VH-VL binders against q86i44. Designs and how they scored, part 35

Target 1, 197 residues: q86i44
Amino acid sequence: MSGQNILKCKKCQLEITNKIITNHNSDTFHEQCFVCKLCSTPISDPYFTDKETGDFYCAKCEVIRNDQSKPLRESLGFCSLCYKYFRQNEDILTIDLERYHIGCLKCTICKKGINNEKYYREKMTSKLSNYCCEDCFEKVDKCNGCNSMTLGQTLLAMGKNYHANCFKCFKCSEIIKPNSPYSINKQTNTPSCQKCN
Key: E = the ipSAE of ESMFold2; O = the ipSAE of OpenDDE; V2 = 0.75 times the mean of E and O plus 0.25 times the DockQ between their complexes.

## First folded at step 22 (VH-VL; framework fv_guselkumab)

Design c16 (at its last look DockQ between E and O 0.02; V2 from the best seeds 0.00; counts 0 for: pae O 12.7 > 2, placed apart)
Fold by OpenDDE, look of step 22:
Structure c16 (fold): chain C 197 residues (1-197), chain A 125 residues (1-125), chain B 111 residues (1-111)
Amino acid sequence: as target 1 above (197 residues)
Amino acid sequence: EVQLVQSGAEVKKPGESLKISCKGSGYSFTSYWISWVRQMPGKGLEWMGIIYPGDSDTRYSPSFQGQVTISADKSISTAYLQWSSLKASDTAMYYCARHPRYEVITKFGTYFDYWGQGTLVTVSS
Amino acid sequence: QSVLTQPPSVSGAPGQRVTISCTGSSSNIGRGYDVHWYQQLPGTAPKLLIYGNSNRPSGVPDRFSGSKSGTSASLAITGLQSEDEADYYCQSYDDYLSGYVFGGGTKLTVL
């Protein structure tokens, strides 16, 4: 099988099977991966990149960033996303031991602020977490592996979406890593790892 | 070449209104923040406020909040600073300045990479 | 009073080394915000001299250098020349004011 040059997303390291975004450095991204960390808007030129985390920031949001140190943010009362101070008596959203301004934490789908009442979190193997509001939850595609919500950092294989850790060999049940070779059984439409080929 | 060209010197009386301009060229005007900076005669630089011409998001220094209005017309790549009622104490040089574009070396704080030539405003009775 | 403190004036002879200090606080330089420097020649607009604590834009001689430590920053000028006579301003960001802040400026005289 002619080694189809698999395009890999520079951000999530998964295969790109749909729309490809290419930046000025010729790096390739999923459309959903090339978004501003703060406002979740698709990135357009010009934009900023955090050299340590690799996060992208639009020109608008860049000027409002403050200290990014987690311990310092907690001690001084900063938002975990925009890094601005909380105002006195300001309503704060607390999720997973992180504090956010209302509206800072966005739904991955509709880009509206997450409300404290009902939200969904995607299980990810990475440090990045995607959230979904209640309104969008029913509309979100499900992982073919675990049947749970897919918001980001998914790979498309055999016409279906998978979490990275949910794409497994049908024969040995081991996780097929991104960019690892695998074969597809044409009859069963199931993947097999290189060892099981 | 990136340029910020400001409107000419103004001589006004107390109580009069004034609007000065800063026109950007040589770059995408809507994609860069523009700040206004005041310099009173013989004094230092004072940041007044900032605007993002792309969506007109505007922020002010606490010292200048309510004292001036910052606006922009993206169709002609121009930012504005205006007073509804001038005071003698408004006599100063006013600069517009652009924030940098791409890759910041560090995570914290931005700077002004290009400046207008300044607009002198004189308010006297 | 300026949020960032600079000496009002410094002087040096041609060829000498001079330094201009910029002292901030825990709400600005001490927060980790970068310090930037501007040169303002007499009768002209400010010009970016140093950005990101120690970086020189294109066209700025290597005689100019910047550093930052703790709550303070410093601009150093080596091989002082007559054309260096100007006002110098440090700039950063302040959390308390939620805005950009400048030092009071330093007048450099070349003797």
Scores: ipSAE 0.006, ipTM 0.516, lowest interface PAE 12.7, mean pLDDT 82
Fold by ESMFold2, look of step 22:
Structure c16 (fold): chain C 197 residues (1-197), chain A 125 residues (1-125), chain B 111 residues (1-111)
Amino acid sequence: as target 1 above (197 residues)
Amino acid sequence: EVQLVQSGAEVKKPGESLKISCKGSGYSFTSYWISWVRQMPGKGLEWMGIIYPGDSDTRYSPSFQGQVTISADKSISTAYLQWSSLKASDTAMYYCARHPRYEVITKFGTYFDYWGQGTLVTVSS
Amino acid sequence: QSVLTQPPSVSGAPGQRVTISCTGSSSNIGRGYDVHWYQQLPGTAPKLLIYGNSNRPSGVPDRFSGSKSGTSASLAITGLQSEDEADYYCQSYDDYLSGYVFGGGTKLTVL
């Protein structure tokens, strides 16, 4: 039909090389460009568009950005978990450009707020992490694949704990998914995926 | 071994488009943030933005928002930096850099643990 | 300009000690944000040298050390060697800019 094979994102004007998102007007976007401007959450109905900037907002953040006290609150920022603005001289916990009240994040093991100067993190998604306070760190299980801590859901394989992405076929290095069959080389005590055995 | 391998040097004219790449290997590409950093000739380092390839969460420095697009193709473990219309002032070295996932993290910010070799972009008539 | 201020250059003789400063403000280092350091050898990409103010990654010699106090941080290099000749950058986070910030860089010359 068209001689052009390249789609451009309506938001950023650059080529789309991965998943294509289409709105009701047949405009195309990068998956990451069709997100709420304030909270970065993927846009789903209902959503709002700023007609001057073209930015998108989820319903919750549209209420926030229409707040009459917004100019002051924007300069102070807000917590990424509770969406309450910070107060002057309030302590802020910053992780991967996300900002939080002290204690809003909890240790995965003891469930108490993370308030120490030192803590440990296992990142699960861009916005979801498991955290471990210093006191609990010495109690956490380690992954038998990478020897790093395991705070979230773990794979139990060969009687040992693994991260989901750390239980790999010895021969081909492909990940052996949970509940997938595998074989064990008894001489080396190493796993092999179904394709390699 | 963790490696970030960037695409080769580019020579372009003002107004042209460009897409440069950063291929990650030796680690779970979708589980680590990747940043882009600019270094203008004879100048220091400037953070441009960041992407989490696992869910394509993308954030930009205010200085670069609207000027570039950061994206990733997780099927080939590659992050991208793109311009729709280059300017002479875009002449610089561009680095991709990875952030840690499991290391000791204080509440006071994070760092860039592995860097690509850089991509020199030259924009001139 | 660079948000974090570093001297443009420092020098020292082999075997001596030098210190590279990194001065910020109340919106970055003074807020309590960590300082990280990178070494950029001539013609190469930056490499992580110090993280979390004072921690060394595996493979970084103990003659490199970092510290932070108030709104400033320091990188100390003892037992200077000719291969230490490089550019050094500090890095932190700034509340006002809502992002990562680097110092302007310091060229270290070994005499």
Scores: ipSAE 0.039, ipTM 0.582, lowest interface PAE 7.5, mean pLDDT 81
ESMFold2 (binder alone), look of step 22: mean pLDDT 92; pTM 0.945

## First folded at step 25 (VH-VL; framework fv_guselkumab)

Design f1 (at its last look DockQ between E and O 0.02; V2 from the best seeds 0.00; counts 0 for: pae O 13.8 > 2, off the site)
Fold by OpenDDE, look of step 25:
Structure f1 (fold): chain C 197 residues (1-197), chain A 125 residues (1-125), chain B 111 residues (1-111)
Amino acid sequence: as target 1 above (197 residues)
Amino acid sequence: EVQLVQSGAEVKKPGESLKISCKGSGYSFTSYWIGWVRQMPGKGLEWMGIIYPGDSDTRYSPSFQGQVTISADKSISTAYLQWSSLKASDTAMYYCARRPTYEVIEKFGVYFDYWGQGTLVTVSS
Amino acid sequence: QSVLTQPPSVSGAPGQRVTISCTGSSSNIGRGYDVHWYQQLPGTAPKLLIYGNSNRPSGVPDRFSGSKSGTSASLAITGLQSEDEADYYCQSYDDFLSGYVFGGGTKLTVL
């Protein structure tokens, strides 16, 4: 009996029998559940999620939510890094769904402020990516697994840096998790997971 | 009562890996950010990073970016700090601490309201 | 050197008033970021003492007070008691470092 994987809405925890909405995190929702908490409008990019309540907010309502005591034009929300509200006439950097004070988001290498003109982002599964300016890009170490830029969390194995998801068993290609036991093939200098040892 | 209980003291050698833990209780673990703070012997406090256990959103201090990994297992209300390869300079007390709710930090700023008892990590040859 | 500057030590007799300064810059306290204070008794973890410049958590006596002005903050302790002997840390956020920052800490000795 092929156990029909019942898709459940992450918000209401009920089965989804109609249209499925999938967010950026691959979570599934009812169409009526993926709406703005304040205006009940269906959510579209860009949108914001209150991490504590799980409520969704459209871009307009997000501004209101952040400071309901001030006129809409005076409320710009808050920085995703320092969590302080933006001030009037303050320059704001917007990258994807995140907003930052200028000066908060910096190149991981040289600590220069990131601007929207030209930057590189590390490939990560998380929405939070490390950033690199153009000047530092060529100097950044590369992952031995994917040969892409390494800025954030890396696993050092066999003298080489790996993204967490790039450190894989050479036999079965499964990701070897940090602190998981693995063996090293002395000839090929490749890792093997415990199952493949 | 809100409590953060950390794992016991560790004695390690350079090059070894280590993962220490912080277990939260008395509150909704997935709804609060957990930070890690380092205190080297006889020195002050240093913010390392924070994690939101609900979705594992993680932020690092620039000084600790790439040096450590912060993670969480929400199923057991536990946050982790780990090293792939310890250095002697990693010898320190490590504290986990809770960040208040969104409503609080937007009003009062970001601080840590509850702290773990600390985990002493000693790295020596 | 800590981004936030504190005196390394202060001392006072029981019953006296002592103040601990926390001096920042335009990139942290001067930027408008709030200042928080922690008390660390010998051999223990830090404890929140003051949050949001001047607010006391439950259980903190009213003899502890905080203030902020310009690029600096101050912790005042009135009616100094022997149990107040501890390290005190201010904390804020710094734009330059893009992170939460602590003062260097002040050791308070009760004479």
Scores: ipSAE 0.000, ipTM 0.511, lowest interface PAE 13.8, mean pLDDT 85
Fold by ESMFold2, look of step 25:
Structure f1 (fold): chain C 197 residues (1-197), chain A 125 residues (1-125), chain B 111 residues (1-111)
Amino acid sequence: as target 1 above (197 residues)
Amino acid sequence: EVQLVQSGAEVKKPGESLKISCKGSGYSFTSYWIGWVRQMPGKGLEWMGIIYPGDSDTRYSPSFQGQVTISADKSISTAYLQWSSLKASDTAMYYCARRPTYEVIEKFGVYFDYWGQGTLVTVSS
Amino acid sequence: QSVLTQPPSVSGAPGQRVTISCTGSSSNIGRGYDVHWYQQLPGTAPKLLIYGNSNRPSGVPDRFSGSKSGTSASLAITGLQSEDEADYYCQSYDDFLSGYVFGGGTKLTVL
């Protein structure tokens, strides 16, 4: 019959115009409103309600919510590359006081994993590096300033390969920037910056 | 020819400030962490902290946090250890030391491959 | 009261073999962190002797060797020479202290 027979969703308080879901107390819900907050599966008995938020949880997810191991996993920290918490007794690689899963490191050249094996590193920042596996190491160019490999962008100076921060004035030891003028002492074959010339 | 050359010995009184230096040469200064290590008279080695001069990222041992300041001037390839107010208990030998970066990296290890000659700091009345 | 424990002294005659122990715990060596060794000759700075438990840097004689097992490490010196008279330090990393840790040092006396 006519009149004000408006069905409202108990969760969101909006009118229900299509499929109606009813719980054991005869409360009515939209289908999408009566689902587990964590896994989104439709709610059936037994289920749990958070009194403060009104959210619903299925039995499996309620066990997960009550897992006493969560504070321990948070206290162990997480990998600086994948941002996943470490598990108890997990193999952890520490580089420059940062912690990583061993399996998160890959060779810059061949892209294969660097796991429990000898490798070489070119640091870019305190937290970022390029890595090179042992097989690829013999194929990379070396810096003529520090005799270490060059994996990132390099400076070609005096016909030789350098890291950008390794081409320095012989007299004052300051970095000679790319495309900046410099002089060469022919007797010692050493560069001098414009100021020291 | 990697070298770390430290500033000379210092004789100071309690309450005075001090800044000692460590100049690196023969390598890419901005690409290696530089650490500071204290050796008190007749005692062993104690790690104080480290700095990455490329971006000035600085990490302190919990025992030394707030007690000293570690800094670097990458334009002259020099790292510094600084006290605002010296105590008699700061009397010690202080070393700077470099960590390897472009060579083989230990799986779970961190070591110092080159060391400065040391700076003796004596704080007494 | 070092985190890593070393004997305070060891002695040997020229030509003999000596060992120096470095004992840690489950938060450092027992966690899997490598052990490194430094030699400090009288009046000089420390010098890297052994890294990564057993590796020798270029210029270190092969009569120096290192090993690690469980929570402990050992430095062995064979063919002892008078020039080996020095202080020796082990070094590792400790999760509890979140930092590098050194042993208390061992004074080697060559008789």
Scores: ipSAE 0.020, ipTM 0.540, lowest interface PAE 7.3, mean pLDDT 81
ESMFold2 (binder alone), look of step 25: mean pLDDT 91; pTM 0.940

Design f2 (at its last look DockQ between E and O 0.01; V2 from the best seeds 0.00; counts 0 for: pae O 13.1 > 2, off the site)
Fold by OpenDDE, look of step 25:
Structure f2 (fold): chain C 197 residues (1-197), chain A 125 residues (1-125), chain B 111 residues (1-111)
Amino acid sequence: as target 1 above (197 residues)
Amino acid sequence: EVQLVQSGAEVKKPGESLKISCKGSGYSFTSYWIGWVRQMPGKGLEWMGIIYPGDSDTRYSPSFQGQVTISADKSISTAYLQWSSLKASDTAMYYCARRPTYEALEKFGVYFDYWGQGTLVTVSS
Amino acid sequence: QSVLTQPPSVSGAPGQRVTISCTGSSSNIGAGYDVHWYQQLPGTAPKLLIYGNSNRPSGVPDRFSGSKSGTSASLAITGLQSEDEADYYCQSYDDFLSGYVFGGGTKLTVL
């Protein structure tokens, strides 16, 4: 009896029998459990996790949560990364018309603060991007699919790293999803999806 | 009165397993996080991890992840810290401490308001 | 090396004012996390002294005060008494380490 690894929801610890939501940490949740604590909306990127309670907050509610003391009208705006409101005396970094706390935008590799001089951004499908400083750029592994840097979650296949959307079937060019079955052409060392096998 | 009472001093040899305890009383044990803090001889305080006894949600310091196991038995209001294989370097005083409720954290930040008396663990060959 | 930096020792005469500094960084105190202080008398467990930068628990005398500014915090003790001889630790939270962090501790000697 192949012990079907019962997937449990990380939030409620109950078995997931329906739709499984997987976050960027590979944690699994019920669809109804992966919701904002304040507005109960299903969570989408970007979202925030309370470090102490484990509760999830959507971006909008995170902003509200972080500004308990100041009326919205008096706000100097908020950081596009952490969604905390700026204080009057805080230095801010502006990149592509988005504002950041200087301490928030960091190189994914060395954790050094990103400045306006030279930085690289990982191409992601989401609005959230990983940044890399100039010093680390040459040392960062490149995606075997698109040859751009890999800073975030990657798929390791055939000994190479891929962005999730860059791991494609060689025959039909469809994206092979993580944990989906695929075959390897031994001659070309390329992946083929189940439909093309 | 809120109290955290820890188990007695331990003298062990390298390679032995150990489980020490922290019993809470005077409050709802399942409603407060319990943390463990290490203090090596003559050194400062080091946070090891915390557990929420209500659902056994456990979080570790990166430095202690995989090195120890934190657990709780809510039926007897007791938290545990355990080693599978002790090292000489594990010689230290170990404290359990209560973290205030979420409401308090929102207002005042993350801190420990009540502490156990400590458990001295000595590991020597 | 402790994430939060404290002087290893401070001293003062009875009745004097002493201050203990706690220097952090942009990932902890500078990130907006509150600073807390603990007193550890010789041979005893730490006790909460200050929470939320400047609040005193019940039983802590008003001669103990805390403050925070920028990336640093400070504990001030006025009217220094012999019973104040202890180790003092600041504590906060650090985003980089994703955890609670303590200062290295300061030994206060009453001369």
Scores: ipSAE 0.000, ipTM 0.536, lowest interface PAE 13.1, mean pLDDT 85
Fold by ESMFold2, look of step 25:
Structure f2 (fold): chain C 197 residues (1-197), chain A 125 residues (1-125), chain B 111 residues (1-111)
Amino acid sequence: as target 1 above (197 residues)
Amino acid sequence: EVQLVQSGAEVKKPGESLKISCKGSGYSFTSYWIGWVRQMPGKGLEWMGIIYPGDSDTRYSPSFQGQVTISADKSISTAYLQWSSLKASDTAMYYCARRPTYEALEKFGVYFDYWGQGTLVTVSS
Amino acid sequence: QSVLTQPPSVSGAPGQRVTISCTGSSSNIGAGYDVHWYQQLPGTAPKLLIYGNSNRPSGVPDRFSGSKSGTSASLAITGLQSEDEADYYCQSYDDFLSGYVFGGGTKLTVL
């Protein structure tokens, strides 16, 4: 080796030719390599290192990382639909902050499994939905109030489909329930509940 | 026309309580998640949490868990963000935003399609 | 700073092209989640600019475009105009944090 000192980044093992960042152990890094894995801020004390990956975490992100990982590291969790626990290394489908087995979700119309392919969902509650594959989506009516699919409970009003919560009085915005009387403004083609008549 | 209309600016002292509102119109309020986003003065956007008004299922960012309460009153199509005891560090702009729920859009992204105008909260002595 | 890394500022002359980068990790963009972009004009609320990596909502000029590759994304603005001077934020979803994540924001200055 010639009489030249060559510094290598501890994180990436490549030569450091510009600004050198040094930690408390005298390890050297590129400026861009000594940053928090989650938030990318420059590392300062206190910080944490994942010994499996070599990644660094600032104190704030270590708290966040530990809070989110603790239940999952002690448990693989369970499917939000069938409530069975996941197996180790099982593929999962994550939708809307919930986790599911691949294939647990099925198209409401054709009953084929919903994988990571293109599909459509009508939410009924935060955890209950109807699902629809692309082929079947073309067959389903849309709500005239919100323009979303109507696989679930629907109301036929003024000759058009609505979700039960989407047929509202034009004047007061209250839901006009099934079989409740209402009037129609012929010039605007809008419904009014009996109270607003 | 989808609209999210937030309550007006607030000037408060540390230790006071506050509840700000976000009224949704032009869509089925109970069928879409409503999120809250903080922007401290001169800083970027931070997600605080979301609520599904249909059943009040509420999810918080870990950084905001226990700091605020997110709620909704579906009878008046309104979501809320509230503090039991404000701190000077709560001075920020607060936005509500709507998230699409239908799966074709969700597969391609978890984004906020409509935003409220914002509510400025100032907490000072 | 943030989970998604953006340059703090970029600048360009009128009529030029600028790009704004958004760098994530294997738990967000690298896990296959889309990247979305918001424009925040001074004194206003954020507005959806690009969704699903590259789609423009109606009313957004076609001189705004987005792309995604690997663990990063890019917003390109061509034909730069003074009205484009704003803050721009990327946004995605992170499996590890189980939540929505925003970039730190980029201030675009039109010279």
Scores: ipSAE 0.005, ipTM 0.486, lowest interface PAE 9.9, mean pLDDT 80
ESMFold2 (binder alone), look of step 25: mean pLDDT 91; pTM 0.939

Design f3 (at its last look DockQ between E and O 0.04; V2 from the best seeds 0.00; counts 0 for: pae E 15.9 > 2, off the site)
Fold by OpenDDE, look of step 25:
Order: structure tokens, then C-alpha cells, then sequence
Structure f3 (fold): chain C 197 residues (1-197), chain A 121 residues (1-121), chain B 111 residues (1-111)
């Protein structure tokens, strides 16, 4: 294998011969090297690196680590997105009892920071939702089912976008799952599930 | 060639202030940690603290937290260790040492020659 | 009192093999941190002897070797020479103390 640059793990400096993990800095790691120091879980975003030791910490363990290292001061809390503790007098965005750094929560479309003035949320089944800024809102495609914006994963059917839970049978209102068979009513251009067609 | 050159020996009295220096050369001073290690007469090595000159991130051993101040002037590639009020028990040899980047390991690869500090009434 | 435990002294005759142990705990060596070794000749500053458990810096002869297992590490010196008479320190990192830790040091005497 003459001429191929040997990929080395940034953590252990050994050659990577198996699965290569690449972080957002384009550093390469062994799968077993890119794990949380405390819980040994494989690292996913967001994660933190100790500058002194080079150890990685998952979001959960980072919170624990920071809490243990800080003097017994009244905790100001931490950002629900990046999991870093808030500093004194730091501007905080509060949405549905969750707190964020102003720069952390971003528009799904343009990646501009969401501010407390005007924002829109995609309809989701969970509390986790995608956010859209005011500038992008009018440009975002709308779900043909609920007429709300589509930011995340969508189903394309009959040339229109649907939220997964919004693609329903016209007759029985049952959710038609992705890749499930359905019929189209030619008169109304509406879908019918297999049970109702 | 990587070198750490420390300031000369100091003879002080209790209560006096002191600032000793460690000058790095032969490498990018802002890209490596500088640690301070104490060695009391006839005793072992004790880590005191460490500083990253690039952003002045400073960390102390719990035993030395509040007892000394570590600083750096990256413009002249120099790290400092200072006391506001010396005690007789501060009599020791003090070494500065370079710590390579984290991906290379958590060790000290180059050491200064040491600064002897003697505190006596 | 040191976080890492070393024998206070070891001795050997020229040409012999000697070993210096370094015993840690689950919060340092046992936590996966590497062990490093330093040689301190009389009246001189410490010098890096072994890094990363078993690696030798340039200029360190192959007579010196390091190993790590479990919560302990060991420095081995083969073909002992008179110039090897020195203090040897192991070093690691400790999670509990959140800092660098040294062994108590071992004085090696060449008989």
C-alpha cells in the first residue's frame, strides 16, 4: 500500500486500521478512542475536550464534571443545547422552560441565532423541535396536512410535503407510515390507506 | 533546541514577595503548557500548577491554590511563579517544565535548570 | 504520602537488571492515564526518561524500559551502569486531585 498516507489517531497517535471517526475539526480517531472519559460512551455532539488532558466528555458528564469542579456557588444553570454553564450576566433565551445561550439556538434553515423576538417552531411529537427565524419563515415549505412549516424530515407524497404524522388516510384518519401502500383518490387528490381503498 | 531558562537563586526573608521567571526558547511558546514543580530539600517532586501561555489558562494543584500565582508573558516567552508573602516553608528548588500538546501525552518533556529559593529569618 | 508509591531505594551491581515499581490507584494509573518516568541525577534537574508508559525520548538508551499494568507501572534498567545512579520518579495524572501526580521517588545506588 505504497503512497497512501497512514491515518493516525489524534488521541493515541497510533495507526487507524479499522473504523475511522472524524470530528468536526477533521481529526481522526479510533472508535475506542473517541469516547467519554467518565462513562466511556462513544462521543456525539455536543461534546467537550479538556484542553489540558485532551480527554473527551459527553454532554451529560461534562455537566457533572463542571458541577464538581465549581465552588459551592449557586448554580446559574446550563444551556439545554450546549450544556455549558451560564455565566453571570449572560443573556439567556428561555423557551418552554428550557434555557439557551443566545448564540446556541439557531434557525434550521439559515443557521442564524434565534432571538427572543420572533421565532417559529416546527410541529413535533416531542418537546424537541426545529426552529425557524422570521426571515426564513415565509420561504419554508408548508406541510400539506397541517399547513405548518416543514423543517425536519418530511414525507413527499403526491408532489407535496408532509410531516410524518400528518400523512393520513382521508377516510379513517389513520397515519400512513412511510413506505406503506396507499391509494390516491383522483377526484380529491387525497390518500387512502390499504384498509380503506 | 528547546530550552527553558530560569531566573537565578533567591535569598529572601519571611513576609517578602518574590517572582521568579522561566523563559522558553526554541519552540512556539504559546502552544505548550508550562508547569511549575517544587522540590523541597531532600524531598520529591510536587506539581504546583500549569499555564497555557496562548490564552493564560491557569490551573493549580489544590495544595498550592491561593498560595502562589502563576502567570505568563507570551510577548517575551516567559512564565512566572510568584509569592505575595514568603514563608520559611517555601524554601525549595522550583522547576519549570514544558508539557507537550495533549495528543502527545500528559508529561513534561523539557525542564528548566531550577531556581533555588531560600527563605530564612 | 505521595499519590504514587515507589520504593525509597533500590540497588544493583554494574551489569545487573533492576526494576523500580510505581503503584497507583483507580483514579490515576487505573483510570487509564499513562505513566511517565524521570531521571534526576545528583544536583541536576529532572530529565524525561520514559513517556507514554514505554516510549524513550531521543538520547535515552534502550537499557531503560517502562511498562504498565492495572494500577501499577514499572521501570526496568538492564546493564546497570555507574552513571545510572540517580533518583527516579514516576508521574501520572489523577482524576480525584484533578492534577499531575508524582511518585515519592526512588534512589538507585550502583554498588
Amino acid sequence: as target 1 above (197 residues)
Amino acid sequence: EVQLVQSGAEVKKPGESLKISCKGSGYSFTSYWIGWVRQMPGKGLEWMGIIYPGDSDTRYSPSFQGQVTISADKSISTAYLQWSSLKASDTAMYYCARRPTYDSGVYFDYWGQGTLVTVSS
Amino acid sequence: QSVLTQPPSVSGAPGQRVTISCTGSSSNIGAGYDVHWYQQLPGTAPKLLIYGNSNRPSGVPDRFSGSKSGTSASLAITGLQSEDEADYYCQSYDDYLSGYVFGGGTKLTVL
Scores: ipSAE 0.000, ipTM 0.535, lowest interface PAE 11.1, mean pLDDT 85
Fold by ESMFold2, look of step 25:
Structure f3 (fold): chain C 197 residues (1-197), chain A 121 residues (1-121), chain B 111 residues (1-111)
Amino acid sequence: as target 1 above (197 residues)
Amino acid sequence: EVQLVQSGAEVKKPGESLKISCKGSGYSFTSYWIGWVRQMPGKGLEWMGIIYPGDSDTRYSPSFQGQVTISADKSISTAYLQWSSLKASDTAMYYCARRPTYDSGVYFDYWGQGTLVTVSS
Amino acid sequence: QSVLTQPPSVSGAPGQRVTISCTGSSSNIGAGYDVHWYQQLPGTAPKLLIYGNSNRPSGVPDRFSGSKSGTSASLAITGLQSEDEADYYCQSYDDYLSGYVFGGGTKLTVL
């Protein structure tokens, strides 16, 4: 049913009358509502949501939340996958300047440990990612919008695979959601949303 | 305003069980740790353990591991300290205290008024 | 003995300055953990006085100050008042004990 769609902030449920902030799920927020609860830093990936309160936390503050009995002003650093502090004498895997617990990083396709300097990542949610080793990356379908891999979150449009947020109107660059109507320009083979058609 | 209100003083005999409470108000109860601190008569402060009521993550001082049980009921914003069998040496003042979860450092910013537990025969 | 060592007592006249020491080891203050201070007035619960070595919570007068160096910390009280007569505790975290550690307490007497 078509109508007057009032955008509501996912965090506070009030109408958005100013700048609209969106995440990868196309949820919309006030600019002031999409900030870390602890440090007020604007939220970007990766971020975490408290299941009880709906509050958001940046990566740094999530590390603090994970080790609440032993917070330190000096830290040994934290794992880029699970966001927990490293313990003394723990083996640390470094790939592309990111640090991980040994065994935390596994290829989503072949389930082998990723222990070399290279991996590929497909962000699915604020903290869930698909990871892909180099060998499997050569074999997977890629998004026709961004040329990155498509492991789980796929949209089939115009006979091709896309990430949900990579299938956009050619004219206005707004995301064309799954099962939403769109038109195709025959000469350029480009999609247009209903608004721009 | 933040308040931690503890249950009243208790007079018990050795071997009896006891559960004392600490009710938090004026803040998000599930977003802060609650610690328990013992003060024996004429002595200093001793940390017993802490609980995060949001997920019941509970950690004990090695000296108190297995000696007491710390729990919380987040539906009524209340933390508990309990003994299955009291000893005369458990006679002390017991404080609950709130710990910031998201600040650097490990300190207790708000304290309950204390619960005096007297165990005598 | 307590893990953090404090003098059992200190005294001073009104208006004077006193300091209370808190001496730890390489497994607590020397490992980089902050020192916090509590005031316990007679018959009352402890109250946070200083956190993070030197920070005062709202409502704590600026005549209370804290510092940390090496494995030790110090609480300074200037302009002593009779209301300052209390027990004072330092507190930190210890890696070996995997827990919070308090000093033994210092009884401050205002003469």
Scores: ipSAE 0.000, ipTM 0.441, lowest interface PAE 15.9, mean pLDDT 81
ESMFold2 (binder alone), look of step 25: mean pLDDT 93; pTM 0.949

